# Miniprotein binders against a7ua95r516to809: the designs that were tried, part 5

Target 1, 294 residues: a7ua95r516to809
Amino acid sequence: ASLSLLSISDLVPDLQFIFFWMSNAIEILYFIQQKSPAYMQTIELMDDKAGSKESLLSATISANEEAMTILEEVIMYTFQQCVYYITKTLYVVLPGLLDCNPFGTEPSSEQCRRAAGVCVCAVCVMPEAVRRVVSVFQTTSDLLQQYQVHSEIQSQMFAYLFFFTNVSLFNQLIDKGPARGWFQRSRVLQIQASVKILLDWAKGAGHNHLAQKFFAKFCSTVTILASPPQQLSQMSWKALCAEHPSLKPVQLHRILTQYQLMAELGPLPIWQPSSEDEAYIYRTVDLLESFENH

## First folded at step 18 (miniprotein)

Design gz2
Fold by OpenDDE base, look of step 18:
Structure gz2 (fold): chain B 294 residues (1-294), chain A 116 residues (1-116)
Amino acid sequence: as target 1 above (294 residues)
Amino acid sequence: SDERLEQRIERLEKRLEEAEQALKEGDVREASRALFELIRELEELLEEADKLGDPELILRAMELFRELMRLILALIKATYARRKGDEDEARQELKELRQAIEEFRERLEELREELS
């Protein structure tokens, strides 16, 4: 019940606190890593007239190592909490992306209507369902930049978020797609257009490579389903496997089977799995993607 | 040098008190700000200790730094435990937080006594 009400805007104060400490912990860790060798050297260079130098050095090393370990824990913990909150928000808004008609005249968001000028920004012209998803990513990006989080951590964050998004969308499409009519060509074209908007955003945000990598499976699925029957029926199983290497044999087989049913195509010998893949097409455990494989 | 160090200790104490007061008021943002300033003061203390070539002061500053990191971690964990509704975890982390504050204060007082 309570999850449906959580907008990304409601999470901003919580995320701000996390990003503040994540960024600062990274900076502090970097400081200690850079300075600690010099501090230890200063202790090492002292005259051991009192025989206490070794004990003092050992104690200082121990305190430094413990401090660094705690900082690493802060970084990891804050990262995990960020991912947790952002993915919860994504979980709520992602289903809307599959039902979205980007070609419909959905009225612009109320917020853009109040600005006297028709904001023709890319976000304002987005369908509401796409805008909600993009808003989560944009808010995340803005916060990461605002708190000057290290670029590597930003990349890891977006990698995970794109991974999560791909898994979620792919699994929903495979599992619920037939029943929801998402395998219908008109619906697929809507989904393709919606995903393109998201990918265009990711490109504009500097995450093009990550987006292409992590959305590959979902994009491949949508590409196959969007293909005209005349074109797809000319492609062999081997050709489809080669063109869509992100799809497991069981996944490709499922997609083609559902496509065949939707398009009312008779049996297509050309889509017959190879003898090598024949054993794998029945591995239903590999059909859906796991969130744990990241 | 001693007068400068005494002034640094006074600043550290002040920042700790600011953090403690904010925590008592439940203002996690203000507490975080005060703790951030406390980190900066400790970084400066470490650098001063290194410049002086005082290994004992380096140790004491590093110990203070460790306790401060423990304090920060506990604060973060307590805050999110509470938000998740895990009252037991929140209570445990608040206990750790209080312990870290007390340890920091004790070590700061020891440092003051060593400089006197």
Scores: ipSAE 0.805, ipTM 0.938, lowest interface PAE 0.5, mean pLDDT 91
Fold by OpenDDE base, fold request of step 21:
Structure gz2 (fold): chain B 294 residues (1-294), chain A 116 residues (1-116)
Amino acid sequence: as target 1 above (294 residues)
Amino acid sequence: SDERLEQRIERLEKRLEEAEQALKEGDVREASRALFELIRELEELLEEADKLGDPELILRAMELFRELMRLILALIKATYARRKGDEDEARQELKELRQAIEEFRERLEELREELS
């Protein structure tokens, strides 16, 4: 099947299998961790008939440790597979978010035609491109809840997904933005509105802190680009660094350079990097975010 | 006590057989259900062994548990290797799965013999 047609709904059966075993493996691991000390104590308290106690205890400890290690591997493997499938789906739908006009009258999608009226829920009023992204996250949330996955694992999952989303959107905006006109103020305002809808969803889903943390770089970029030239031209390099600490010097420099070209401002001395940052603005390897830095 | 343990071993065997049959039929969902029930039976066996203060039974139950965890891991890996189109990995993991099943069965039979 072409990657372009992969909806999150098509992956639900695969994800269900993973979440089933992930949840159960966590529960089993918890069970063993809580009960194993008592089991070992029972062996320790036995009468040492013929010196077999030490060997029996050692064998039981070994079997327990191996079982726990395998369970940890199950949890890690299932987590990795979930991330793999969900991020593939995100990879397909995320570009649409940058091209989305949330202010356009797109007709409400047919799906929320429940019986007697147009569903006016927050998801149904979303632009289609935003809804597709939110649907991936919502489906993930629903599955995690359905299988009662431990809250820490849920948090880690969303942390990674938000990280991935931020990296993907940031890299696309920096790399392709100038050529696609995404640095134009009108387009930036559309992107900002679309991202706000996603962040509002994340807040409603209980992931506000994670979303704010992991989207910081993309949000900072969009905020700078959305700023009026009259305002941004009054901000020094140092002030911009302080306001947008998630951006590396090379990233901020690139954003400002592209902004000045788009806005036809020419070189602005006030945006000159500090002597401390001057060595870092040429580190082009740090310009795009890595998916491995999580 | 012995009759109760024998009945538990019979339940463990039944769940293993259900899982094996489902795997032969290619029904990974039914296999997973059967394996889940098998886990619950082993958890109960461990608790019973602890309550009885039988350290040998605790060991045997823990060994069965280890083999079952290996079986589950192999099943999961085999399933996703196949879905990714990695036939070589899928074949290897299926081999490990079969080995874990046989080791579990052998250990279960040894336990039956020790209780008879």
Scores: ipSAE 0.797, ipTM 0.935, lowest interface PAE 0.5, mean pLDDT 90

Design gz4
Fold by ESMFold2, fold request of step 21:
Structure gz4 (fold): chain B 294 residues (1-294), chain A 116 residues (1-116)
Amino acid sequence: as target 1 above (294 residues)
Amino acid sequence: SDERLEQRIERLEKRLEEAEQALKEGDVREASRALFELIRELEELLEEADELGDPELILRALELFRELLRLILALIKATYARRKGDEDEARQELEELRQAIEEFRKRLEELRKELS
């Protein structure tokens, strides 16, 4: 009934069913595509007595095309269901990433607490909130490998999951950050450390290029917010735009406004938009990102 | 040749019965295993038909394959319609699944009668 309470581990049987048919449908589609010319040649070389050759060829083409169409629909449908269930779990666990403290010294789980003095799991050095996000990505990666899903489909899956993660984190930071205290210096440094753990996971999993591309907006935001005031105040607006091309003018302006407030650098603007960008820094319709961009 | 084809038809019928039994028990994983074995049998049938140079058997194998794929698609859609609580879609896809099973069995029986 309610998917809001499900962990990724609770969904594994349903994801196994999805990945079983996704992977096999891809392989079956390949089989049909590779064998179809031979079948058509057999009919073409047929002795055309009573004119049955053309009707048999037409019926065979139709049956073959219908089978491929169904397989393409299986692949598309299973991909959509996979994304649906995985992003529902991500949506539940991602907000905790903005509130957690990765610098804590206590074990994150009962397993690590029982083994105090010896850490025997890869997630013991992670905050629980980061571990939950990494667990979603790792479980997805393990299932894709277990079912031998084609590498191009795996890349498309993680491209979307990273895109979703980026949009979700960015929008929550921008929208809720002032009220939740997420622009405070100590909190920004904690968020930066948590994001580093996610980026390290992506690199180790062979998805570094995808992570660099699809996390760019959130990572740029955190990089700016984490910069020392002496260094950031010396950078021009144009230099910041060049260093962070993923940020729209209204987004960069909002981030710098919050930075200046939290660093107590006074009320007078430090960063002046270029004449090109000045018309856009107040376009609040462009402030939050859409999940429909991918 | 006819003996090999008759044995394959018997294996197809056995796997279909296994899939139907698994579906009655709600065991979609076992149903999927049985349906995948049906796919493998049809891939072999299609290759045998091409080796024999029998264009009509090629067409019939492809038509069986299409109906099996319709069955699999309906099973997947019904499973996730039920998970989402969409009772109307689930009923629609379960009817599609029933129709695909009926059509597959009918075509298989027609092929068997042709051999006798």
Scores: ipSAE 0.805, ipTM 0.942, lowest interface PAE 0.5, mean pLDDT 85
Fold by OpenDDE base, fold request of step 21:
Structure gz4 (fold): chain B 294 residues (1-294), chain A 116 residues (1-116)
Amino acid sequence: as target 1 above (294 residues)
Amino acid sequence: SDERLEQRIERLEKRLEEAEQALKEGDVREASRALFELIRELEELLEEADELGDPELILRALELFRELLRLILALIKATYARRKGDEDEARQELEELRQAIEEFRKRLEELRKELS
């Protein structure tokens, strides 16, 4: 109940506080790292009055290392909190991406309608379910830029968010897809179009490589399911494994089995797993992706 | 140099007081602003200490910085613990924050005495 009320906009004040300290902690860490050698040199060049130089140097090194350690903890903690809040928001909006029809005329977001003109920006023309997902990523991007967070941290943030999104969408599709009709070709084509809009956004935002990498498993699944029966039935197990290396044998086997059922195909010998993969197709523990593997 | 350092210490004290007052009022934004300004004053103190070639002042400035960073970390953790509804963690982190403030003040006063 309480999770459904949290929009990304409601989290902005909380995220602003985190990003402020994250950015500043990175800057301070850089400052200390750049200045530390000079401080040590100043002590090293000091005349050893009464044997205090070694103790002073040791104390200064310790104080510097402790300060750096605390800064790293601030950066790590703030990063974790950002990920927590953003992924919580994604968790709420991601299921809508699987249910949406991007080919339908859904009304534009209420927020864009309040502006005196019809906003024709790429985000405003998106289906509402896709727009909600993109809004989370866009808000994250805007905040990271606003607070001038280091580019490496931005890349790590988006890598994790794309990873989380892929795992969430993949697991939902595999687990609930058959029951919800998401394996029907018409629905798969809708999902494929929705994901393409998200990937196009990621490309426009400069995250194309990360998006391609981390969405590979979900995209592979959707690509297989979107394939016409006439085409897919001509592809061997080995060919499908080679084309979709992000899928584990158990995952590919599940997808093909559900596809076969949905398309009312008889058993296809060409989809028979290799002798090498035969033992792995029964490892149901590996069927769903883990959020811990990142 | 001594007068400049004394003025720096007075600014550090003022920023600390601003942060403490904001924390008492529950204004985390104003506290963060004051703490940010305190960081800038300490960065300048470190640079001045390096320019002067005063290794004791460098150490004292780094020690102040360490306590300030502990304070900031505790503030962040306390803020998010409270938001998660973990009152025990929030109380613990607020105590750490209080201790960091007190240690910072103590070290700042020690620095003042060393310059007098």
Scores: ipSAE 0.809, ipTM 0.939, lowest interface PAE 0.5, mean pLDDT 90
Fold by OpenDDE base, fold request of step 21:
Structure gz4 (fold): chain B 294 residues (1-294), chain A 116 residues (1-116)
Amino acid sequence: as target 1 above (294 residues)
Amino acid sequence: SDERLEQRIERLEKRLEEAEQALKEGDVREASRALFELIRELEELLEEADELGDPELILRALELFRELLRLILALIKATYARRKGDEDEARQELEELRQAIEEFRKRLEELRKELS
């Protein structure tokens, strides 16, 4: 099936199956962990008839440990499958976030399925490209809540999804941005507004800290690019490094170089990397973020 | 006590049969429901065994749980292997699932014999 046709709605049945077993496996693991000491104590309090007690205790410990190990494997496997399917859907919709104009009056053609009529909910007033991204996160959140998945697992899931989203958007902006005109101030302001809508959603969903942490690199990039030339040209390399610590020297150098070209600025000595950073700006392998480092 | 335990074993057998039938029909949702009910019956068996202070019954219940968990894991892996188009992995996991069902049934029958 063409990757382009997979909506998050098409994955809901698959995700429901995973979240059902993930939630139940966590519950069962908790049950076994809480009851296991009592079970062992029951065995320990028995009269030792002919050395059978130690063998029985050992067998019970072994069976309990094996059961817990299998439960942990179920939790890990289901988590990995959730991440796989959700990130696959994000991969398809995220490019639209960079190309969208959030200031356009294009009516959201898709009526909110939740309301009989014109829905004025925060999601329905979003630009279509932003709405598609938010819909993936919202559907994930709704399913996690529906199946009462433990809060720690929910946090880990959103941490990874925000990480993935940041890496994807950052890499696309750095790699394709110059060719697509995304470094133009007008386009940058559109991107900034679109990302703000996503961050506002994350805040409303209770994931503000995670969103701020994991989107820091992309947000820093957009902030630099959105800065007026008069302001940015007064900032030294060291000041920019200090203000944007999430950016590697090679990344900051690339952003500033592309900004200089876009703004038709001559060489700015104030943006010259320090002698300490000069070796790092040539590490092109560190320019793009890796998906594997999380 | 013995009559109550026999009734529980009958419920465990019934839930296992429901799961097996759903699996044969390819209804993963109904299979999951039946397996969930089977988990609840085993949790109750463990609690009853603890209340009775019967360590052998605790062990037997944990062994049944272990086999059920292997079955569930295999079901999940088989389902997603098939969706990814990995037919070899799907076949392997379906065989693991079959073996887990057989071992569960064997242990359940052993439990019945110990209570008779």
Scores: ipSAE 0.810, ipTM 0.940, lowest interface PAE 0.5, mean pLDDT 90
Fold by OpenDDE base, look of step 19:
Structure gz4 (fold): chain B 294 residues (1-294), chain A 116 residues (1-116)
Amino acid sequence: as target 1 above (294 residues)
Amino acid sequence: SDERLEQRIERLEKRLEEAEQALKEGDVREASRALFELIRELEELLEEADELGDPELILRALELFRELLRLILALIKATYARRKGDEDEARQELEELRQAIEEFRKRLEELRKELS
């Protein structure tokens, strides 16, 4: 099946299997870690019958360590597979977020229409493109909760997913934005509103800190682009760097250059990079974010 | 004590057989259920061994646990390798799974013999 047709709902059975073993492996690991000292103590308290105690203790330690190592591998592998499938789904739906007009009266989802009442839940009021993205995160959250996955693993999962989302959206905006008109003020305001809905969801889901941290770069980009020309033209390069520390000099320079072109502004000396940053603004390799730096 | 342990071994064998049958049928969900129950039986065996203060039984239970975990890991890897279309990895992991089953069975039989 083409990746383009995979909904998060289609992945639920696969994810359920992953989360089942992930959760159980964590529980088993915890069990072994708690019980292991007692087992070792039981052996240590035995009478040393002809040097057999040391060999038995060593064998028991080895078996216990190997069991824990395998459990850690199960946890790691299941985590990686979960991320793999969820990020594939995100990859499909995230471009729609940049093209979304959240101010349009898009019809409520068919599912909410079938309920005899106008569902005024936050999800039903969301634009379809935003709803699709939120649905991926919500389904992930629901499954993690359903299988009672440890809170630390949940946090790591969402950290990665937000990281991936930020990198994907940022790279798309920087690379394709000018050509697709996403740098136009009207479009930027739409993107800003759509991202706000996503951030509001993340806040409601208890992931506010993670969302703020990992979306910082994309949010900074959108904030700059959403700024009125009269306001932004009064901000120096140094001030913009200080206000948006998540952006590399090359990224900020690219954003400002594209903003200048879109707004038909002449060269603004106030946006000229500092002598310290001048060497970095030409590092095009640093322009796009890497998915590997997590 | 010995009768209780024999009954535990019989339950372990039964759960293993259930898992093997489910695996032969390609029912990964049922296999996972059976393996989960097998884990619970082994956890109880470890607790019983600790309560009895039998370090040899603790070791044997941990060894069984290790092989079961290898089996589970192989099952998971095989399942997702196949879903990704990596048939070579899936085949390799399926072989690891088979080896883990055999080693588990062997160790379980050894445990039975030690109790007789």
Scores: ipSAE 0.816, ipTM 0.942, lowest interface PAE 0.5, mean pLDDT 90

